# VHH binders against q9y6x5, part 67

Target 1, 379 residues: q9y6x5
Amino acid sequence: LPPKLLLVSFDGFRADYLKNYEFPHLQNFIKEGVLVEHVKNVFITKTFPNHYSIVTGLYEESHGIVANSMYDAVTKKHFSDSNDKDPFWWNEAVPIWVTNQLQENRSSAAAMWPGTDVPIHDTISSYFMNYNSSVSFEERLNNITMWLNNSNPPVTFATLYWEEPDASGHKYGPEDKENMSRVLKKIDDLIGDLVQRLKMLGLWENLNVIITSDHGMTQCSQDRLINLDSCIDHSYYTLIDLSPVAAILPKINRTEVYNKLKNCSPHMNVYLKEDIPNRFYYQHNDRIQPIILVADEGWTIVLNESSQKLGDHGYDNSLPSMHPFLAAHGPAFHKGYKHSTINIVDIYPMMCHILGLKPHPNNGTFGHTKCLLVDQWCI

## First folded at step 21 (VHH)

Design kc3
Fold by ESMFold2, last read:
Formats: structure tokens, sequence, C-alpha cells
Structure kc3 (fold): chain B 379 residues (1-379), chain A 125 residues (1-125)
């Protein structure tokens, strides 16, 4: 039978939540499968870029989804959460569901993973949901399991996306133990429902399931604001993205804009595009603006106003607070194995291996994930 | 069914303090973010601040030193304490219920669904 894989993301699930909160259902999933304790994600540590990195194995500069808000100067196109469906933005890479669906006698299904409701390279999953945040996890799960069990050609790759704990992390901050405990208990119950549904449908023993996330969350405060209006007049630039990585398109001489910003705050690094640190792999795409501002962890860039956020992400990808986890269960995976770290781009070649797909050129390293897989030697 | 009733308005002298109240009914008050908004004569709405169900408070920076928002979940009451009042603080003061809607991008929108009728504060010598 062809191998099958379900890829699940709980947005904003910080890796150390596993140590600091109770997860009876997730811990049982891990106990009978594998855990990667920290996944080093890509810079910037934002939702759209990291979800696309998981499914393409590429750094953001290479797949072209470089932020949650983008501007293309040649075409004058804008990308945002509410304006994300133009294939123009997504076509610089081939996500795994496209490659999977092009195989003989296979199809792909999607419940709201970023990009799955866009026809990328003129290909959209045979079964998908248009993004709508008001659709319950139960309805998303019911659709995915229906498609996994009742489709011709069979669904061999499926994605499932949920917005929590990211939304609550932004509202409360990760240090609010009372409210985050309540939120995370609900997430663990959803994982229990997922596993139970797969068992009831006879899918559990032969379906590979990955549960992961795109990034973590750090605590913010009204005491840690960087006010750009104190440093530079609005008229000198166009703001493409604000916090915690601001994307600045100068309206006047670029060096003049840089000089006005470079000493704005000791808690913010200001980079000309050519000076962005090489370790970010965040330079070689026209969608990266001429100047970026990178706030220190827990600092918020604002325009002379307050911020409603008590938690945020998007910071330097070396920060442990920005790292998600990965857990997996299924016939491809060992049982009861823990691994310390992988890079988020390593997930793509691993998934291609599990599905028997030829990976497109990518930045992942298959060798980093060998210890998770039963058909590979760990040493 | 949802009702928000402001009280405590009136005429006050410059430099004095005033406390406004908002009595809430018809919903589970302790679960909602509550807001104060004002409208000066001939001007648009100006957001004063809000308070989450958790007690976390956020203020318009231009007003932050002048106001304090609090809530009492046991009496379903929202409060606005205003100090050192000035003539420009003359306005109708509204209590509002609104939720912060978080987008998967990390951006947010505040969506107001219920408003009080307002209470007039006149700062005059």
Amino acid sequence: as target 1 above (379 residues)
Amino acid sequence: EVQLVESGGGVVQPGRSLRLSCAASGFTFEDYTMHWVRQAPGKGLEWIGNIYETGSKFYNPSLKSLVTISRDDSTNTLYLQMNSLRAEDTAIYYCARGETVWLRSGEYQIEFDYWGKGTLVTVSS
C-alpha cells in the first residue's frame, strides 16, 4: 500500500511548553513515537514563511514567502493575511503537496495549511478547505479523515492547521501560566481527539502523523516599545512590515533613511540588505526590502501608539523562545525515541523519503533526521 | 439583551478628578475585554484604552498619564478614573465591548459589538 502522511501544525507552540505544562495525550503520542525537542526554524520566525519552509525545505529567501506582509516593487503587488491568494507569491517553490499529487494514483488533501488554497504552479490539492478561522478543529479533522478514508485516487499526503496556541500566546504572553495552562489543555484535548478519531477509522497503525509547529512565542510588555516616530518622519519611507522585523522601503536616499534609524534604540539592530547577517539566509530575494529593523527579544516596534500584544514572535531564529517542537508516530518512525534538534528545513526531505518522492532542490539535510526513521541507521 | 450604562458624568472644574462607571448586563462580563472611547464636540471617536478580562490594561499614549481603567467582575462594572481634567477633555464618554481578533499573521483587529449611550463630561470653570 502506498505510504501515507498527515502533517499537523499547532501554530505558535513553543518547544518548552512541553516541559512547563501537562500534556497527557501529546506525551502518550511521543512515548509511542519520536520527539525532536527543538526545531531550529527560519528567520524571520513568522507564520507564513515557516509553514512554507516546512513543505519546501527552503530558506525564506529561496521560496519567496519572506514575511507575513510583503511588497513587490516591479509588479506593485501586496501580500498580507487577507491578500494571500495570488499564485505570484507562492510560485518561487514547489510545495510537497504539489509533487505528491503529480504522482500516478495519488492525491493530496488540506485543511487550512498556509498556501493550500492557492493554485501553485497551476496545481491545487484535490481536496482542500478555503481558509476560514471560524471553522472548528472538529470540522477540519472530520474533513481530513473523510478524505484520507474515502478518496480515489487515494489521499497520501494531508495537512491540518490550527491557529492555537499562537492567538492566545499573542494575547496573554507565554508567562501567563493560568491562561496558557487553560489554552494548552484545550490543545492537548484536540490531540487526544485526533488520535482517537484515527484509531476509530482504522488509520492509526498505517498512517504516519507529524505534529509540529512553525515557531514559539516570547513575552512582550508596554515597557519595551521602540517608537519609530521618535527617530524618523513617516514621509521618508513606506512601511511594508512593522514588528518585530520591520521592512523599510525608503522614499528618499537610502543612506539618509539608514542614518536616521541606526541609533534609534539600543534594543534594535538596523541592517542595510547587504549587511544582513549571513546566518539568517535572508538577503537574496527582491521581496526583502532595502532596510530591515530587527528588535531584540521581547521588544515591540511601534508607530507612536500602544500595542495590544503581550506575546510575539518573528525574532532571531537562534532564540530558544522562537523554536517549536516536532513529534511523530507511524510505521516510518521509531517508538520511544527523543532527538535534541533538527533544522525546520530538514522536515521536507524527510517527508519526501517517507512518501517515496524525489525532492526538489532544497536546503534540508536528510542525514539530520535519519535517527527518527526505522529504515535508517541512527549512527 | 446586552446593556452598557455609563454614569458619573457632569460638569467639573479644570484640575479636578472624576470617576465614570459602566454597568454591564446581559453577558458574562468577566470573559470580555472592555473599552473606553470618547468623542469631543465636532470631532471623531478617540480610543482611551481597554482592559482585558485578565486585568491587563492598554492606553492611548496621549492620555496615559491622565486616566486609569479598572474593572470589578463581582459587580460587572467598568471604571474610568480621570485626573487633572482639562477643557479639552470635554466629551461624551462611551463604554464599549470589543474583542481583539488575532490573525494567523500575528496582526490584530479590535471589533466593537456593543456600545453604551454615553455620559457627557463638561470641563468648565
Scores: ipSAE 0.675, ipTM 0.879, lowest interface PAE 1.4, mean pLDDT 94
Fold by OpenDDE, look of step 21:
Structure kc3 (fold): chain B 379 residues (1-379), chain A 125 residues (1-125)
Amino acid sequence: as target 1 above (379 residues)
Amino acid sequence: EVQLVESGGGVVQPGRSLRLSCAASGFTFEDYTMHWVRQAPGKGLEWIGNIYETGSKFYNPSLKSLVTISRDDSTNTLYLQMNSLRAEDTAIYYCARGETVWLRSGEYQIEFDYWGKGTLVTVSS
């Protein structure tokens, strides 16, 4: 039988939550599998870009999902959470579920992972759920496990997405120990449900499962705001993406806009597109706007309005607060092994290896995950 | 049955202060985010601010200096303190139960599920 892999994402699960809170179910999962304590995600550290990086192995400049909100100046198209269904945005890369599905006697399934309800390169997952935040984890899990167990051709790759603890992190802030403890307990219980379901169906021993996240969360405050209106008039630019990495489309001379913004706040770096630091791998795409604003950790870029966010993400991807974790279990993985760090783009070549797929050109390094795998030599 | 009942409205002179109350019943008040919204004559609804179940407060920037929101969970009461009232503050003031809905993008939307009937505040010389 071909190998099977389930990829699960809990949005906004900060890596150090594992050190600061109790996760009985997740710890059991880890005990019988592997843990990567920190995953360095891609810049910007946002949901759509990082989820697509996981399944493509590409930096954002390469796969073309460069933000949660995008604008293409040529086609005049917009991308947003409510407008994400146009293949135009996704077709600059080939996600792993497409690659998998094009193989003989294989199919893919998805429960609300970003991009899975869109035909990419004229291919859509054989089984998928349209995104609906109101759908319970249980229903998503039931569909995924049903497809994994009863599909023909067999589902060999599946994705499962859940919106917590990201939403709660935004609401409460990651430093709210009381509320976040409650939220994270629920997440652990969901992991318990997942494991139990897999065991009940006889999938646990044969299914490879990866549990990960796209980004972390940092504490914000109403006292740490950067008001752009104090620096530049709204008529001079269009805001394509906002805090903490704002994308600016000038309506006047770019240099003039830049000069008005460059000293707006000591807690914000302003970059012309060509001057964006190389370490971000965030330059070589037409969808990246001419000017980028990057707020310091914990600072929020706002217009003439207050933000209700007590936590946020999207900041410099070198910040530990932005990093998620990765745990995995199954026949492909060791038991009781812990690893310090990988890059988020490294997940893709690992998954391809597990599934026996030829990877598309990517930015991941297979060598970084070799020690997690039973069939590889680890120095 | 969920009920929200505003009180404290009336006629007040410019420059004066006024405190509105909202009595909540029919639900576990301490678990919900509460809002104040107003509607001036001939104008649309204007969000004033909210207070989370955690006690965190957020305000419309245009009104922040003039209003304070508080809650007493022991009495299931929401309050709106208004200072330095102006003629333009004349409106029906509503309390509402609602929540902030967070999107994958990190953007959020405020959704209301229950409203009071409102209390009229008239600022006039």
Scores: ipSAE 0.852, ipTM 0.935, lowest interface PAE 0.6, mean pLDDT 96
Fold by OpenDDE, fold request of step 22:
Order: sequence, then structure tokens, then C-alpha cells
Structure kc3 (fold): chain B 379 residues (1-379), chain A 125 residues (1-125)
Amino acid sequence: as target 1 above (379 residues)
Amino acid sequence: EVQLVESGGGVVQPGRSLRLSCAASGFTFEDYTMHWVRQAPGKGLEWIGNIYETGSKFYNPSLKSLVTISRDDSTNTLYLQMNSLRAEDTAIYYCARGETVWLRSGEYQIEFDYWGKGTLVTVSS
């Protein structure tokens, strides 16, 4: 029988939370499996882009989900949280669940993972939930486990997405120890529920489970704002995305817009598209706007000096505060092994290996994850 | 039953200060984000600001310099201190319970679930 894999994401789970808070259930999970302490995610460090990178192994410029808010100047289409269903946005890559379903006697399931409720390359997950933030983790878990246990053809790949601790991170800021402790405890309890459910259903020993996240969270402050209105009139540009990486579509000469913004704040770098640092791998896509603004860590780009965020993400992907973790358990993984760092794009070839899938061309390096796997040599 | 009752409104002269109160009952006040919203005659609702259960305060930038929001959880009371009142500040002022709803995109929306009946503030010479 083909191996099975469940990929779970807790949005905005910063890697160092594991060191600073108690996670009895997650630690038990890790003890019997593997841990990657830090996962370097892709730039920009946002939800949709990084979740798609996990399942494609591609940088954002390659898979085409370059932000949570996008604009295509040719088609005049917009991508946003409320408008993410158009395959146009997703079809620049092939996510792993599509690859999986193209195999015989396999199906995929999804509980609200970004892109899973969209037909990509004319293929939609065999089982999926339309995104609804009001749906409980329990209901999501129930559906996923039901599909994993009772489907024909069998579900061999499943995804589960949960919005915390990201939302709370935004609200409280990651440095709010009291509130974040409460939030993270709930997350750990959910992990406990997950493990318990899998055990009850007899799935635990045979199912590979990856628990990861898309990005971390940095502390913001009302004292660290970059007000664009102080630098440029709004009539001169269209804002496609705001903070901490603003995407600017000039309405006047690009150079003029650039010149107005380049010295807007000492805490913000302004790039013409062609001058975006290569290390970001964030240049070669038409959906990246002509000018991007990148705020320093902890700084917020605002219009009219308005923001209620005490935590945010999307910053430079080299920042530790932006990095999530990866834990895994199952037949494919060692027990009691800890690894320091991988790239988020490395997850895709690893998952493909576990599932026995031929990976599409990707930016991941399978060699980075070999030490996690029982069937591989570790250098 | 959740209740919010505003008080402290009235007629004031320009340049004066006024402090509004909102008495909350029927729920665990300390656990909720509270808001002030106003509606001027013939205009729509205008968000003034809020205070989180954690004590964090956020304001409408246009009003930030003129208002201060505070709360007393021991008395279940929300306050709005307004200074240097102008004729344009004439409005019905509402206390509201609400929460910030965060989207996957990182954007947020303010959702209100309970409102007071409001208190009228008239600024006139």
C-alpha cells in the first residue's frame, strides 16, 4: 500500500516558541519523531506564498503566489483573501496534492490549506473543505481523519490548516508572554487532539505526519510606523499590498514614484523590481509590482498612520523571527532526531520521496532532509 | 443580558473637554475589546478608537490627538476623554463591544456585536 502523509500547518508558529513555551503534546510528538528547529521560509514571509512553497518546493517568483494580495496588470485581476478561487493565480505551479491524485489508486484531502479548494490544472482535491475560518479545528480534524480512514481510492496525502497562533500573534504581539502562553497552550492541546484521534483510529503508527508553519511573527509597535502619505500622494500610485512589503503600482512615471519613496524612511528599503536582491528570489514574475517597499523588522508601513497590529510577518526571510519549525512523525522518520535548519522549499522533495512521487522541478534540496528519513544516509 | 449604557453627554462650548462613560453589564467586561464610535448628524458612523482587553489602545488617526480611551475593569466602565471640542465633534457617541477579526492575509476587520444606545454630545457656542 502506498504510504500516507498528513501535512499540518499552524499559521504563524514562530520557531523559537518551542524554546520559550511549554508544549507537552508537541514535545511528545517530537520525542517520537524528528524536529527541525528552524525552517527558512521564502520571501515574502506571508501565508499564501509560503504555504504554496511548502507544497510546490518553489520560490514565490516561480509558483506565482507572490503575496496575499496580488494584481495582474494585464488581466486586471486581483488576488486576495476573499478572492483566491481563480485558478489563474495557482496554475503557474503544480502542488503536491495534484501530483498525488494523478497517480493510480490515490486521492488527496484538504482542510482549508491555501489553494486546496481551487481546481489547479483542472484538478481539485478529491476531498476538501471550502475555507471558512469559523469551522473548528475539531471539525477539520474529523473530516481529515475520516477521509484518511475511509476513502476509496485511499487518501494518501492530506493537508490540515489552522489559523493560530498567527491571528493572536497579530493581536497581542509575540512578546506578550501571558496571552501568547494561553494561545500556544491551546495549540498544543490541538496537537494532542490530533495525536489522540489518530491513535484512536489506528492511523498513528502508519501515517506520516508533518507539523509545520509558514512563518513566524515579529513584534510591532505604534511607535514604529512608516507613513507613506508623508512621502507620496496617494494619487501617484496604486497600493497592491501594504506591510511589511508594500507593492507599488505607479500611476505616474516609475522613476518619479521611486524618487519620492526612496528616502521615505531609514527603516525601509525601496527597490525597483529589477533591483530586488537576488537572495530573495523575488523578481522573475509579472505579478511582482514595479516597486516594492521592504520595512525593517518590527516596522509597519501604514496609510494615514493607522494600524492595530502588534505583531506581523512578511519581513526578510533571513530574520529568525520569521522562521517556523518542522516536526514529523511516522514510518518514514527517525525517532528522537533533531536538525538545526532546512529551507521551506526542501519540504516538497521530502514529501514527494515519502509518498513515492516524482517531484516536479523545484528549488528544494532533498539532501537537506535525508537525516530525517530512516531510509536515507545521513551525512 | 449584555448592556452598554453611555453617559456624560450634553451641551458644551467649543474648546471645552468632556469625559464620556460607558457602563457595561451582562458579560465579563475584562475579556473584551471595547470601542467608541460616533455618528454626526446626517453622517455615517465614525470609529473613534478602541481599547483591548490587554490595555492596548488604538485610535482613529484623525482624532488621536483629541481623545483618550481608558477602561476600569473593576467597575466595568469604559471612558472617552475628549479635549478641545469643536462644533464638528457634535454627534451621538456610542460604546460598542467588538473584536478584531484577523484574516489569513494579515488584514483585519473590526466586528461589533453589541452597542449602547448612545449619548448625545453637542458642541455649540
Scores: ipSAE 0.880, ipTM 0.946, lowest interface PAE 0.6, mean pLDDT 96

Design kc3
Fold by ESMFold2, fold request of step 22:
Structure kc3 (fold): chain B 379 residues (1-379), chain A 125 residues (1-125)
Amino acid sequence: as target 1 above (379 residues)
Amino acid sequence: EVQLVESGGGVVQPGRSLRLSCAASGFTFEDYTMHWVRQAPGKGLEWIGNIYETGSKFYNPSLKSLVTISRDDSTNTLYLQMNSLRAEDTAIYYCARGETVWLRSGEYQIEFDYWGKGTLVTVSS
């Protein structure tokens, strides 16, 4: 009886892949549901921050996951992909799976969405998988569908995360049509498998499904490197995060460090924290370091080293190359409707509406997503 | 069984050029990233560079002007061209196969799974 929602992310799925590559299964999914062609994500356009913005409706400065690599000067704690499980990092916000889990007669399930294997506010989903990149999509899907069908209290909110096309996008770059076509065909097949599994289990008609992503991908090159070691000695700062948004903690006078960096490259903007553009909503959190460096699209910040990446993300969130898409199907959604754009923070209040949850204070605007929903007027 | 066999080493005079080769067998060579790594006497391993299956090449910046990596997928052979050799280039040169493991953070790690026995290059007058 309660509405159910499955939220799926394919990491690094750039919005214009939909028009530049073939997706028979995803296009059938869209045809029977809704498409948002471009989702404007949050700065910085990195994996952990944007996945948390989807499920909290908050800008990064407000939810506290401000990068994939972070440092807290007071507690001396470090955050990274391999060191992400301390609830300290996640507790500045309440993600939707926690709110859902705490409702009477409801539970949440998770297959690898960032943060779902952490007890946030002492709460973890009743059914979850510890993160392990070696676990196949099939196993993740089997667990999620089993939990959606066979749980008491019922699983009403579930998340599913997959690492592609991000990994291949980093390796090949989005402009390698031959290799990206192969990668994206595999992803379309996984979407076909997902839909077929839901149909076989009797879930398809009554489950709301959102397929989205956290960011896009832009082409990089060994000809577009910014070498910090050419501009400043390592001993003058601590490097918290490197590229394409470097986070710099000065060891000497901040103004002196800034002056050494400000003319380092014409392809990089250098900001004192108070001078970060207001449109980024990236200033009011202690985890944002005193100086940040923002590379131009397609440029890589390095420390006199090679970079193996031919594609990257994390750049200015106004760049179309950084934008994912959103597709959705289910009883809550119109059929065959196409919408131009929403903000990634708008997804949270929409999901709360679908699930009948009271949203926490957030930066999303429910009105931006009304046209997707059958119970709303498109005004 | 995966095998990597380096050849072309020997004693060369300073300022000369040398081309090393690595014959690969036991796997589909054209599908893999291949690496060159060297070890000078008393030193640790120094990564020289690699070449993706796509032909994209990446080099240690300190060696970039001195070396060129290439591959011939029709003969399953990896090459290292070295120019203007110096005494400091004396080392054992290894061919390696390495898998790049991409993390959800967008960072990567290279895991070398197979190594050749190496070929010695001695730069001496």
Scores: ipSAE 0.672, ipTM 0.880, lowest interface PAE 1.5, mean pLDDT 94
Fold by OpenDDE, fold request of step 22:
Structure kc3 (fold): chain B 379 residues (1-379), chain A 125 residues (1-125)
Amino acid sequence: as target 1 above (379 residues)
Amino acid sequence: EVQLVESGGGVVQPGRSLRLSCAASGFTFEDYTMHWVRQAPGKGLEWIGNIYETGSKFYNPSLKSLVTISRDDSTNTLYLQMNSLRAEDTAIYYCARGETVWLRSGEYQIEFDYWGKGTLVTVSS
């Protein structure tokens, strides 16, 4: 029988939450499997880009989901949370569920993972849920496990997405120990539910399960705001994406816009597209706007309106606060092994290996995950 | 039944201060984010600010220097302190229960589910 893999994402689960809070269910999961303590995600460290990087192994400039909000100057199309269904945005890469779906005697399933309810390269998962934030974790889990257990052809790859602790991180900030403790406990309970469900269905021993996240969360403050309106008139540009990495589309001469913004705040770096640091791998895509603003950690870029965010993400991907974790369990993984760090793009070639899929060209390094796998040599 | 009842409105002279109250009933007040919203004559609704169940306060930047929001969970009461009132502050002031809904993008929307009937504040000489 072909191997099976369930990929689970808890949005905005910062890596150091594991050190600062109690997770009895997740710790049991880790004890019987593996843990990567820090996953270096891709720049920008936002939800749609990083989720697509996980399943493609590509930097954002390569897979084309370069932000949560995008604008294409040629087609005049917009991408946003409420407008994410156009295959145009996703077709610059091939996600793993499509690769898997096209194999003989295999199918893919998805519960709310970004991009899974869109036909990509004219292929959509055999089983999927349209995104709806109101759908409970239980319902998502029920569908996923039903498909994993009863589908023909069999579901060999499945994704499960959950919006917490990201939403709560935004609301409370990651430094709110009281409220975040409550939120994270709920997440741990959901992990408990997941494990219990898999055991009850007889899937636990044979199913590979990865629990990870797309990014972390940093503390913001009303005292750390960068007001663009103090530097430039709003009529001179269009804001395509906002804090902490703002994408600027000039309505006047680009140089003039740049000059007005370059010294706007000592806590913000302003880059022309061609001057974006190479380490970000965030330059070679037409969907990246002519000017980007990158706020320092914990600073928020705002217009005339203030932000109610007490936590945010999207900052420099070298910041530990932006890093998620990865835990895994199943026949492909060791038991009781902990690894320090991998890159988020490394997950893709690992998953391809587990599933016996030929990976598309990607930016991941399979060698970084060998120590997690029972069939590999770890030197 | 959820009820929100504003009080404290009236006619005041420019430069004066006024404190509005909102009495809440029919729900667990301490668990909810509360908002103040106003509507001037002939104008749309303007969000003034809110206070989270945690006590965190957020304001419309245009009004931040002029208003203070507070709450007393022991009495299920929301307050709006307004200072240095101007003619342009003439409006019906509403108390509302609401929550901040966060999207995957990190953007948020404020959703209101219950409103008071409002209290009229008239600033005139």
Scores: ipSAE 0.888, ipTM 0.949, lowest interface PAE 0.6, mean pLDDT 96
Fold by ESMFold2, fold request of step 22:
Structure kc3 (fold): chain B 379 residues (1-379), chain A 125 residues (1-125)
Amino acid sequence: as target 1 above (379 residues)
Amino acid sequence: EVQLVESGGGVVQPGRSLRLSCAASGFTFEDYTMHWVRQAPGKGLEWIGNIYETGSKFYNPSLKSLVTISRDDSTNTLYLQMNSLRAEDTAIYYCARGETVWLRSGEYQIEFDYWGKGTLVTVSS
């Protein structure tokens, strides 16, 4: 019987929520499978870039989804949450669901994973839902399980995306124990529902399931604002993205704009594109603007406005607060195994291995995930 | 039926303080984010600030030193305390119910679903 994989993301699930909050259902899932305690994600630590890195194994500069807000100067195209469907943005890489459904006698299904409602290289997921945040987790799960059980050619790779705890993390911040405990309990209940649904449909024993996330969340405050309007006039630049990594397109001499910004705040690093630290792997794409501003953890870059955020992400990917976890269960995975860390780009070659797919060129290292897999020698 | 009724407006001299009230009915007030918004004569709407159901408060930076928002969930009442009033504070002041809608990008929008009729504050000698 062909190997099957369900990839699930709960957006903004910070790795240390596992030790700081109660997750009876997720902990049972982990006990019967594997846990990676910290996944080092890619810079910038934002939703669209990291979801695409999971499914391509590529750094953001290589797959072209470099932020949640982007501008291409040649085509004059804009990318945003509400304007994300132009294949132009996604076509610099081949995500795993495209590779999967091009195989003989295979199809792919998707419930709202970023990019799955876009025809990437003229190929859209065989079964998919158009993104709509109003669709309940139950309905997403019902569609996914129906497609896994009732499709010809069979669905061998499926994705499922949920917006929490990211939305609540932005509203309350990760330090609000009372409200985050309520939010995280609801998410644990959804994980319980997922497992129970798979068991009832006879899918649980032969389906590999990965539960992961794209990034964490750090506490923000109205006392930690960086006001760009105090440092530079609007007329000198076009703002492509604001916080916590601002993307600045100069309208005047680039060095002049840089000099106005470099001492704006001690809580912000200002980089010319060529000076962006090599460890970010965030330089070699035209969608990365000539100047970026990187706020320190917990600081918010604003124009002369307040911010509604008490939590945020997008910061330096070396910060533990930005790291998600990964848990997995299924015939490909050991039972009761805990692993300290992998890179988020390592998930792609592991998934390709599980599915018997040849990976496209990527930045992941299969060896980093060998210890999770029953068919591999852990050396 | 959701109703928001502002009170406490009127003519006031510069430098004085004024407290506006908004009586809420027809919904579970303690579960909702509440806002104050104003409109000066001949100008667009200007957001003053809001208060989450949790009590967390957010203010327009241009006004933060002049205003304090509070809520009393036991009386379903939203308050706006304004201090050191200036002629430029002349406006219709609205109580509004609205949610901060969080997008998967981490961006947000404030979506107002109910408004009061407003109360006029005139700051004049």
Scores: ipSAE 0.681, ipTM 0.883, lowest interface PAE 1.4, mean pLDDT 94

